# VH-VL binders against Large ribosomal subunit protein bL20c (rpl20): the designs that were tried, part 17

Target 1, 123 residues: Large ribosomal subunit protein bL20c (rpl20), of Euglena gracilis (p07133)
Amino acid sequence: TRIKNNGISKKKRKRKISKMKGWVGGHSKLFRTGNQQLMKARHYAFYDRKKKKNLNKTLWITRINGGLKYYLTINEKYNIFVSFLRKTKTYVNKKLLSEINVRDSKSFSHLSKPIMKSTGINL

## First folded at step 7 (VH-VL)

Design s61 (framework fv_temelimab)
Fold by ESMFold2-Fast, scan of step 7:
Structure s61 (fold): chain C 123 residues (1-123), chain A 118 residues (1-118), chain B 106 residues (1-106)
Amino acid sequence: as target 1 above (123 residues)
Amino acid sequence: QVQLVQSGAEVKKPGSSVKVSCKASGYTFTSYEMHWVRQAPGQGLEWIGAIDPETGGTAYNQKFKGRATITADKSTSTAYMELSSLRSEDTAVYYCARELYDYWFDPWGQGTLVTVSS
Amino acid sequence: QIQLTQSPSSLSASVGDRVTITCSASSSISYMYWYQQKPGKAPKAWIYDASELQSGVPSRFSGSGSGTDYTLTISSLQPEDFATYYCQQYDSLPLTFGGGTKVEIK
């Protein structure tokens, strides 16, 4: 009985972890400091705005990772890309990356190729 | 390409109000929050507040709450900051600045000098 | 609100000198931003996330720090580096800036 219950619990947890990783991981980290600031401030309208921007960043991550071939690892590839841009001392807005990916996929792939090669990811 | 152009210098009497404009170009106006920061002569930078042009949602520094009103006009890609009940200590250069990412301001407008004198 | 204290308030140095300015926060923060402002002009984005240089910023500039203490360093001061440098925190509202450090070239 205990074994059966433990088996069911493990399966539910594994599926939930997988599902959470798809929605929560990448875009939550993009607002980490900003969201903490907003929660401490007494400006709820500003907080609501930040929530909408957070949702938009989920879309940006989806669009950006459309340029990164393995969209199933969406959060990881995006975070690697952003981290590498920081190491090269290049600041790029997430919205700008999304726009480049949508408007000029070829330019974006050329920009991202060195990063993908550096991290062992093939485009 | 990306630019913020502000209205010209103003001279105002104590007790009046001033409204400074900031016209954005070269990017999608509604995709970025616009902030207002002031700098009194010879002093440092002081954050006033911000607006999300998409929703009209605003946030203010408590010091300016009740006196500052920030608005945005989507049709002209222009943000506004109105400051009421002006005093001599409100004499400053007022800047608009785009929040590029996570409260990182790039670019800044050229600044608008507001002088409050009798 | 988080208060930022910059030191020194001003300094004068010769071309080629190493210049260091500091920014101390009243509470621990995740990262710091720096802006450069030349007389009569608007501030320019300069260093983000404590150590990352904005595109176009010369490599002689560097940033470092964590927690409450952050530093901006110019390894070999040039005439065009005459400016006031401001730190900014973004951990809590209201957003706050340091008092500024004025760098004057002899």
Scores: ipSAE 0.000, ipTM 0.518, lowest interface PAE 16.0, mean pLDDT 69

Design s62 (framework fv_temelimab)
Fold by ESMFold2-Fast, scan of step 7:
Structure s62 (fold): chain C 123 residues (1-123), chain A 120 residues (1-120), chain B 106 residues (1-106)
Amino acid sequence: as target 1 above (123 residues)
Amino acid sequence: QVQLVQSGAEVKKPGSSVKVSCKASGYTFTSYEMHWVRQAPGQGLEWIGAIDPETGGTAYNQKFKGRATITADKSTSTAYMELSSLRSEDTAVYYCAREGSYWDYWFDPWGQGTLVTVSS
Amino acid sequence: QIQLTQSPSSLSASVGDRVTITCSASSSISYMYWYQQKPGKAPKAWIYDASELQSGVPSRFSGSGSGTDYTLTISSLQPEDFATYYCQQYDSLPLTFGGGTKVEIK
């Protein structure tokens, strides 16, 4: 046999993750609802942006925590969370991400809690 | 639909100036940096500079400092790149390109490009 | 300024071939991006953060690398993949591009 059970499981998991990433359509879509406080966090002049590289993680944490998190859907929170991890280059087990049930707020908070606590984001 | 539409091709004399426009639509103009990149015929890409339309802050490639001026008009959602003291070596396609989403620092979308030809 | 060197400058390949192009930076970088450009067209965002495919990019493309060495791979070249590919760093000013790799039909 050319195919093994663990190989099939990996392909199925990767397909789920790829579907979620491709369906999001980028980060700007999440903020088209007029989250102006998050958008205005970019009022730093371009020439100063790279100079404040050491503040990038803190700035992004502030932007996420300063959003309208209480009015966001579970899917929106998940997308923001994944985008933050990608942007800050925070490594997380891909299996853990694929196991988070985005339609279940208890599952999301339980599985993501240790990572959110260590990174300082508050969704 | 997010789009960047640039002004038409121009033919200029050596020593003159050219001003290229880039009209943005389909997104909040002030939320994203606008960059300018040029490409000489058959050559690679060269970054000229950028503007933050929210603050008016700019950054330039040292090679173009003193000759390039990048501006933005919030009321018309239009960015401009003016290049002075033109030489034959400035013949190129000039692109405007938007910074990606807030979480991505790459260029998407790009304008269609404006060919600037410098000749007598 | 961070200098990006792409290798090769051009290559000829057949449909179905595995194609690999490299981008080497003069200093360690964190933000590497790849663009695809076809003749007469503006570049298209292709790969971001070294390894993430832009929406709509076929899965035969992949990116890898860290520090100073980055690679774009096409696992099975298709006719629509014949283009010039550019790497770009977004780590420090001035922003810089590699010299480009032209992928041509054999």
Scores: ipSAE 0.000, ipTM 0.530, lowest interface PAE 13.7, mean pLDDT 73

Design s63 (framework fv_temelimab)
Fold by ESMFold2-Fast, scan of step 7:
Structure s63 (fold): chain C 123 residues (1-123), chain A 120 residues (1-120), chain B 106 residues (1-106)
Amino acid sequence: as target 1 above (123 residues)
Amino acid sequence: QVQLVQSGAEVKKPGSSVKVSCKASGYTFTSYEMHWVRQAPGQGLEWIGAIDPETGGTAYNQKFKGRATITADKSTSTAYMELSSLRSEDTAVYYCAREGLWYDYAFDIWGQGTLVTVSS
Amino acid sequence: QIQLTQSPSSLSASVGDRVTITCSASSSISYMYWYQQKPGKAPKAWIYDASELQSGVPSRFSGSGSGTDYTLTISSLQPEDFATYYCQQYDSLPLTFGGGTKVEIK
């Protein structure tokens, strides 16, 4: 089983965000402080999905490498990794990904290493 | 590895308050919104509210009219939901649930649930 | 408040049957999710974004729909599929769930 490119439409994301009124205090994901690198990456991803039609692979690689690797758990790295593969049309066996998800950071590094090397991401 | 562990069952008198805890492990606590959902015996699911653990920002279902207070303690990776002025109709299993990473996942990880019984 | 109405509230089916559950929203929505819940257990995320299966969900499950009408289909019911299924919207606050559809053994 390979990962397919399943994008979420920009219309769906715009609809969700525009209707999320009722928060008191900090605005989730767009105004977060503390973990600034993760918030910044989420903001950039949202901006690209909502406003840009074409994905720039080099820009995505720069954003992922520039801000996230020191601030994420293994599950968060896995989710970003899988999301990146989907967005860049990189195909990976689902069994390999499930094995990574069940194991710790050492297993993730080992099993994902060839793919990260070929795609240029560094998690 | 990723898990949410809730406090144990409670039996409360009408008019009292209950505070349920939800301890997170295996992920960065401040990176995910935490939601609270309840389910009365034999009934469906009802959303209570949510917290952004990074900022302390909250959102509530108006139905609870300020009776619900959701908080988070970053030092212990624990979220809390306090419900005051308890009534018999508040008897339910209360769940905490994590909103998935990014924007497209709903509640991907759930606590085991805490039964709160309100009885005289 | 967006209200979600599930139909039927319960159904009885046999192993191997095709089962369809519907969820209707009081206003047009874009983000629909489905959960599976077994007695005494917490709900499990089952389908996200109307049609995407959560990891580990068998391929006999599928989701479809847009606007106000959404469906969850089981192409060939198995014994482990007997459960209550809930739809949920994430378009606006308060977040709301459907009333649930209990899939029972015939």
Scores: ipSAE 0.000, ipTM 0.562, lowest interface PAE 10.5, mean pLDDT 75

Design s64 (framework fv_temelimab)
Fold by ESMFold2-Fast, scan of step 7:
Structure s64 (fold): chain C 123 residues (1-123), chain A 120 residues (1-120), chain B 106 residues (1-106)
Amino acid sequence: as target 1 above (123 residues)
Amino acid sequence: QVQLVQSGAEVKKPGSSVKVSCKASGYTFTSYEMHWVRQAPGQGLEWIGAIDPETGGTAYNQKFKGRATITADKSTSTAYMELSSLRSEDTAVYYCAREGYSYDYYFDYWGQGTLVTVSS
Amino acid sequence: QIQLTQSPSSLSASVGDRVTITCSASSSISYMYWYQQKPGKAPKAWIYDASELQSGVPSRFSGSGSGTDYTLTISSLQPEDFATYYCQQYDSLPLTFGGGTKVEIK
């Protein structure tokens, strides 16, 4: 399980701010990487707790991806989601993913707010 | 699918410069940092530096600062690494690598590598 | 800079053997990353965040560790596992790699 690593990931995020001394110019990595790590950690935690069939777990993953609506392009959301599914060894057809993402707007809103808050993003 | 395709092998004289390209496809180029790593024949991996294609921000290993220049062209989804004042010790395979989905500098996809030979 | 020391530098083992590779950091770090490299090829992402397997990596591979000491274990070595394995740290710039461990199959 990944649940045990949540506290360590938070410490790593704080360390990154102090250790970015070598970067010159703009850099969005801290936010981008922190958000990706949180999505991953939350997915594993939820996946471990839920003993439902694969379809329900896939729907939950789509809702997490939906939480990125306010700061990522459609292409970026899709690429992150596909990468996430690849790392978690999950398969879902594209048509089903599109329908779930569009039709479950209330669930996306509910899940995205805690995720954005946890990553230090204000709505 | 994600692909990083690098330019072909080069032979250079000491004191010259080389510019290696890395063309990205299969993902949003500006969403991921691009890193450069080299490997001398029979030796281990050495980090050169990185660029954030979205902002143009860069970071370098101090060992290469002043000699290495990393750039990115958003319109062609191509990253570049130029190394100047070449010496025999710079003979190596140079790789581009994408910082992946993981937290902190994990290189989930790598280019095929470009052999740069520095010989008089 | 944080130095990573891998041990052993090389090893030879029989198919079916349990193989353990160690990576020691000169300073405490949060996580370790591992790459597999076969002769003439680019490195491949293998293990991230100390213990998470990259998609497509066989389940016989595992990673563990914290602080300064991290390990990569192969529970039952297979012929396709012949490769050099590198660890990498992320805690400080410059990013650094271990010296590599070459796994040779007898």
Scores: ipSAE 0.000, ipTM 0.531, lowest interface PAE 11.6, mean pLDDT 70

Design s65 (framework fv_temelimab)
Fold by ESMFold2-Fast, scan of step 7:
Structure s65 (fold): chain C 123 residues (1-123), chain A 121 residues (1-121), chain B 106 residues (1-106)
Amino acid sequence: as target 1 above (123 residues)
Amino acid sequence: QVQLVQSGAEVKKPGSSVKVSCKASGYTFTSYEMHWVRQAPGQGLEWIGAIDPETGGTAYNQKFKGRATITADKSTSTAYMELSSLRSEDTAVYYCARERGYYDEYWFDPWGQGTLVTVSS
Amino acid sequence: QIQLTQSPSSLSASVGDRVTITCSASSSISYMYWYQQKPGKAPKAWIYDASELQSGVPSRFSGSGSGTDYTLTISSLQPEDFATYYCQQYDSLPLTFGGGTKVEIK
């Protein structure tokens, strides 16, 4: 299993994986885990996505800002932020997202602030 | 405008090496991984590997590990894929493609125009 | 390695026809991506997240599916749609593509 990989390739691949360990849940597991599916369902129920299918970016911003954000955990704020980026098709590089620490609300606020400022969302 | 421009077609002898370039423009080169994919005449797409230009970190399809070497030059915003010990089966169009993503979803956009590498005696 | 099997490998259709192509994965995946490739050209990103159309992709295209089974549908085939379509997974390395479905003029 290890013999076929040279030391440099393994070291660089491990470094990439280590960076991604700071991410919420990872790729496949993020949407297979009950917690992520539950959070996704909560977001859709909260915003009534199926009825508001044709909402544009401005309407999504209004709903996010008008929501019950004072009851939200850091993880829920992160999930709303990421869902907003996905639904509005706002491109964000992987480095920025991987550096947002869901345990650290200051890190989340600091790193997401430029995007929030440009889009007008307040979390 | 985001664009990937690849080097021109090459004809190589069996046992030699080829090095294909992919010059990026219109975006921050170090912010996105670059992938290499090949396509033999009349066949489907086959992933070779990828590089993170920021760190120089690489990932390879085991089928090409030991023969393929992917590198990136930050100063010229250019990625390279070198394939050694060429065989006739390596005759293919070689593409570079930029990784793009939202959240945890990643796909290839845009792709370079492709470089035809012909291996013949 | 996750294998992607596309069906059919080729099909012949007329302008105005409804065309459906499928992609089956050897194991459950989170996201499926589709690319359109015309002869002599590089592939173009076409659909991401199983059902989201890339900018500029006509609304007659749609994608659906989850788990192991995914579908690309063209509701009313147009002349510019004759191409080969490839599915792709990004759940695990090595990254893999389906074998392609060639949509040809009848």
Scores: ipSAE 0.005, ipTM 0.585, lowest interface PAE 10.1, mean pLDDT 76

Design s66 (framework fv_temelimab)
Fold by ESMFold2-Fast, scan of step 7:
Formats: sequence, structure tokens, C-alpha cells
Structure s66 (fold): chain C 123 residues (1-123), chain A 121 residues (1-121), chain B 106 residues (1-106)
Amino acid sequence: as target 1 above (123 residues)
Amino acid sequence: QVQLVQSGAEVKKPGSSVKVSCKASGYTFTSYEMHWVRQAPGQGLEWIGAIDPETGGTAYNQKFKGRATITADKSTSTAYMELSSLRSEDTAVYYCARESGLYYDYYMDVWGQGTLVTVSS
Amino acid sequence: QIQLTQSPSSLSASVGDRVTITCSASSSISYMYWYQQKPGKAPKAWIYDASELQSGVPSRFSGSGSGTDYTLTISSLQPEDFATYYCQQYDSLPLTFGGGTKVEIK
């Protein structure tokens, strides 16, 4: 394989305006709230790579997919997102993911972009 | 439909202040930063500053720091830009613009129609 | 402050022509953004992350570049493309725009 992920960036990544030098006051909810929710979810996570789909996942899938836009079919959006979480070793409760999407769709949309990039589906 | 609607044209005297409003609709107001940009007649675009409506945090172009004040009212989904100590060179169309919420496109994806502010004596 | 210089400041072209607009930054930047503005109208988001077209932008438009030099190209100019195009950087505050390139009918 020629794709090397040694943990080193090859190109400078752009920064959110609220993280730039010269920003005064509170920082973007996108950065603070999203990260805080994910860290809390990891601490209380009840969903891991080995778990089977036994809960009312249709409702949770619908809510999660609502945050990923219309690029992909409903099942594709969910499966890509779950695959990304497993790949990054991130364990998150599906109910908490739904809550994040409902309360902060911007944060959820941002979180889903790395998934799209890693699969090459968009951009 | 995502939309930003600005207040109407203003005519001001030198030394006075102006406050332009920008009402957002069709999206969650607190989830996107709001920018203010101006354009003098026949000239290019100049960034004034930005606000995060959720936190009230702001950033300003140093050229305007002592004169521009950007605020947001969550209850009405409206952002404001007030510019004080007006001079003739402040005559311009003032735009509000929403910052994109996507991780890879941190640019101004939706713009208001603009507000013409004329400063004359 | 990062300064953006656009070249040319204006150009005259005919329908069907290939048009190229360049934006040069005073220091290396990660990404460039482009806006289209028609007379009496607000700017419209056009190209982001140097090469990605905003939804609804015709495929005849393309963007490229890295570091300090970025380009917007129109492969076959159409009547609705006559406008002023602005580049913008988002690497550091204050945010800055290029001076604009006016594309006029010949």
C-alpha cells in the first residue's frame, strides 16, 4: 500500500476562526461542545465493535443519518459513520450520537466529514 | 431555505454611528459564526469581523477594532454590526455572511443582500 | 496580514473563450476560496478549498493551486459568467480578499 498514516500531516490544515489567534471571548461551540460530548460518550460508552444490533436502531439510524446530508443512501451514511468510529477506536453510544445531532447539527456534520474523506466518497 | 435579510439603507453624518442588522432564518442561528464584510463603491471586499452567536465570542480586523462592535441576539436570530465615528470613507455596502459549518469548507457560504451606508455632510 | 494580489485586475473576453484568473498570496497558505459577484448583488460562494466547486457551480469552472499561487479557470465562458471574481484566504486573521478580477464582455 502507498497510503502512509504515520501520524504526521503533509500539509497545513486550515483552522476554524474561533481557534485563530485574535479571537476574543468564547470559542466556537463546534470545537468545545462536540469534543466534550465525544469525551463524555467514550467514558459512558455501551457500544463496541463486537456488539450486535438489538435496540430500536431504526429510530437511531434515522436521527444519525439526518446529520450526514443527502450525499449517500440512509444505510450507507450510518455504516460509514460506524465504520469510522471503529477505525478510530472511538466507542460512542448511539443514543448519545442522536442527541449530539439534534442539539448541534454543525458539530455532527463536521465529525462526519473525516468519514467521507477516508472513504473517498465526496470531495 | 437558508436566508440572511439585512436592514435598509442609511444616510449618516460624519461623527455619528450606524447599526446594521442581519436576520437569519432557515437554519440553527447559534451553530454558525457570522461575518461582516464591507465594499466601498467600485472597490473590493474588506473583512470587518465575526461573531460566534452561541458564545458571543468575537474577532475584529484591527483596522476597525476601536470603532466596530458586533453582537448577536439569539432570541431573534439577528446579528448586528455597529460602526462609530463615521467618516466619508466608511461609505460602503455592508454585508453579513454565514461561515460554512462543514469541516472542510470554512468559508462564507450564505450572504445577506447588503446594506448601503452613505456618510456625507 | 496576508496580502492577496489578483491578476489581471480586469479582462475582456468573448463567449466560448478560456479564462484564467490568478491569485498570489504574500505568504504560504493552506487553502484559497473564490467568490463570484455580479453588479448590484452580494458575492456568491463559488470555489472552496482551492479546487472544490460550491453546489450549483457549473463544471466549466475549476480551481487549482497551493502555497502562494492559486488559479480560477473557466474552460468555455458563457454570458452568465461575466462578473467580478474575488479570492479569499482563511489561514490567519484578519481575513483578506484579493482586489478582484472583472471579467467583461468583448
Scores: ipSAE 0.012, ipTM 0.554, lowest interface PAE 9.0, mean pLDDT 72

Design s67 (from b3 with light chain D91S S92D L93Y L95Y; framework fv_temelimab)
Fold by ESMFold2-Fast, scan of step 7:
Structure s67 (fold): chain C 123 residues (1-123), chain A 119 residues (1-119), chain B 106 residues (1-106)
Amino acid sequence: as target 1 above (123 residues)
Amino acid sequence: QVQLVQSGAEVKKPGSSVKVSCKASGYTFTSYEMHWVRQAPGQGLEWIGAIDPETGGTAYNQKFKGRATITADKSTSTAYMELSSLRSEDTAVYYCAREGLYDYWFDPWGQGTLVTVSS
Amino acid sequence: QIQLTQSPSSLSASVGDRVTITCSASSSISYMYWYQQKPGKAPKAWIYDASELQSGVPSRFSGSGSGTDYTLTISSLQPEDFATYYCQQYSDYPYTFGGGTKVEIK
């Protein structure tokens, strides 16, 4: 039941926080250029966003493929799918979404299966 | 139709710089990371770095840090990779590749740009 | 850096043969992917999360493994399977690829 990716990310995040906490904020920091600070902020934004996406993916896959797969209703599967699309900022044609009838499992499976398969999610 | 189209082949002298372009179409350019990977003739694949066009954030393989610069132009949906201080060992096919639709692997890939570094 | 070692570096096999390619990581990884690359073409995403086939990949392909050791198997080799296969880890920066395995059909 342990999620390795969450453990690794928390471990790295704790190391990063420890390094920052141990930093002596001397006059040197006041002379850092705005551009250098911006470049570091961009680097952290890239890595932190990537880790959040990775953790979210792992959580969804673990829940769906592990303990929750057999307990999910069609409505819950649809909600997980839609939530995943929103969190990943994926554009989905509104017409295609309107064609997915949550009560029509055949329609849902046919339209979503290629996307879910490519994500590693087995609903 | 999702497509990545790269600029044409280049021949460069040692010590010069090369800038390869990758024009994206068929999707929202700012929603996906763009990665750069190279492959020397007869050799394997090597990751250079990536850019998040939405935030402007970049990440580089330490081997290329200081020599590689990855940028993106939102108005033209085009990513660029510039490699400076070229050596003969930099002769390779350079690929741009998007992060996957819902997975973090690379899909799709550009057609590749051959960069030859010789005297 | 996490180093990925593929074995063998090349092989020749007949149509119908079972082919197994291995990929060993220098440290435990969470995300392993496989790509198929044909001569003169860009790589194609082939297997994700160690064992899941990309849409359109024939069922004769399979992947397995966890931690440091992973395999790609072709149960009955076909002519269109001529290609170089690469493993890739997506767990830690920098992202790394294996050296590749060239599959040549006799």
Scores: ipSAE 0.006, ipTM 0.541, lowest interface PAE 10.5, mean pLDDT 72

Design s68 (from b3 with heavy chain E54S, light chain S92D L93Y L95Y; framework fv_temelimab)
Fold by ESMFold2-Fast, scan of step 7:
Structure s68 (fold): chain C 123 residues (1-123), chain A 119 residues (1-119), chain B 106 residues (1-106)
Amino acid sequence: as target 1 above (123 residues)
Amino acid sequence: QVQLVQSGAEVKKPGSSVKVSCKASGYTFTSYEMHWVRQAPGQGLEWIGAIDPSTGGTAYNQKFKGRATITADKSTSTAYMELSSLRSEDTAVYYCAREGLYDYWFDPWGQGTLVTVSS
Amino acid sequence: QIQLTQSPSSLSASVGDRVTITCSASSSISYMYWYQQKPGKAPKAWIYDASELQSGVPSRFSGSGSGTDYTLTISSLQPEDFATYYCQQYDDYPYTFGGGTKVEIK
């Protein structure tokens, strides 16, 4: 059984509540007297960036899933997928994107399926 | 083509350090976390730590208690893992692995680097 | 730390057999992940989100479970399935793996 929306909510919640100190790792040299505040600021920036990325993904997923998806062609599904990657600031290799053949639904599914399923996109 | 290519096998003496490299290609290096995992001969997988190349932020498994240092060089799209104060128990294949397309698992993996610690 | 206990540590089975391996977490997790590793090779991502097969994984593989208990099943074992299988949790730091199950074909 697939649990797309519930799975995404749980994963995003876990990421948002991940303890910031986990990224600092406890390595003593990272806490040099002069750099403690800088390392803490970097850690907070990382945490905030992850939260913002997850919020943007949630908004995008809501918009896609609420649409007239059963009327979409494979070309339209590809365009939505590419737009989703741009809006969420999710970067992929240009080579990987160029290998997605809009006329080959199997190729598209193989390359996009993990992203679509993980984000709860219903196409 | 997304590819992770690691440096070659090394033989080290106890008490020394080793630095393994992982050169990334085929994607935007700063967009994905790079993780390090090791596997002792005939044993299971053990997570060492990770780096976010965009921010320089790192996370480590406390088992490696200040012995592991993970760094990244954006100009060469290369991640590094240095392990100091080597012991015979550190003999293992060391892997770099990228976070997956959606952040949650490790895919792809480098080919692995065998580090042998012997006197 | 979330500890993953994988059982059995090894098994020998004949081609065509049904094989089930289990992974138990010390605390409830959102999802389990599975990797297949063949001798001398890096692990391959195999099953994600407890039950979803990675592209290219044969349909004879399946995953199930929730909370603390998860399973990987091979409905009809084939020679190419000889490998060690590892479960992994991605819920909390440090990320942890099960001890592995070595599947040997008689």
Scores: ipSAE 0.000, ipTM 0.524, lowest interface PAE 16.5, mean pLDDT 72

Design s70 (from s67 with heavy chain Q62E K65E L101Y; framework fv_temelimab)
Fold by ESMFold2-Fast, scan of step 7:
Structure s70 (fold): chain C 123 residues (1-123), chain A 119 residues (1-119), chain B 106 residues (1-106)
Amino acid sequence: as target 1 above (123 residues)
Amino acid sequence: QVQLVQSGAEVKKPGSSVKVSCKASGYTFTSYEMHWVRQAPGQGLEWIGAIDPETGGTAYNEKFEGRATITADKSTSTAYMELSSLRSEDTAVYYCAREGYYDYWFDPWGQGTLVTVSS
Amino acid sequence: QIQLTQSPSSLSASVGDRVTITCSASSSISYMYWYQQKPGKAPKAWIYDASELQSGVPSRFSGSGSGTDYTLTISSLQPEDFATYYCQQYSDYPYTFGGGTKVEIK
């Protein structure tokens, strides 16, 4: 397999989230109560937060994948992977981490692959 | 280590309301959305809505909008789902579930709370 | 609302059998997930991104598909696989689940 689009990898998929998703607007001749205004504000805050979280993950993935990944040793890949989990606040079972064999690229690949594929990390 | 613990089973009369709690532990409560899903007897899973505990922002399935209210208490790391105007067809197991490590799916899930609506 | 149709709704198979469950979406989706639910318990995240196994899921499980058609396969059914499996789309609100497929072991 040749290197193709492996300098910077990002998850191609993204959830479609918009401020109008699930939003139902309707005309009312009565003044909107504080409760209705609060509900509207909460709706927008939910979608805005989701977009920001996705952007932050994308930026982090871009930074780690934009490094010297082609020349990284197994130990360096492990350290970057663990750093990514920490910075994105991704919780991982300590048992799983202890089973990753930094001396064996096949063992590292087997145990870390699901998380790396899910997050778009290409190490 | 990461755990969601829900309140106990309830029996309610038609027209009343129920409030189910979901206490989170083992992670930063405000960093992940909390979702609510129900499962009626013999039926599949149905998404009710979600809350972002950091902002208080909420999103609801239109089917439950106006009847369901989802809230969160940061001080106790507890999310709540209140369903009003209960009908017999609201009899179901109600689950809380956290958005996953990847912001995509639901993991972990609470153990579920059976709500029975009967006269 | 994106509707997910699972088939079959139930099946009975022997230990060692190959089992295939399908999930069809009413419109093209990018984010398909599978959950395993055992009787009396909450669902467990099982397969993400259509084909990637959750940590701890046995390798006899696999997922495939794109667009509107997705499949979960168990290559050699084991007694602990007795469960109901649900597909879920996470592409659009409201998030929806399939009707479930109950796998019974003879």
Scores: ipSAE 0.000, ipTM 0.544, lowest interface PAE 10.5, mean pLDDT 74

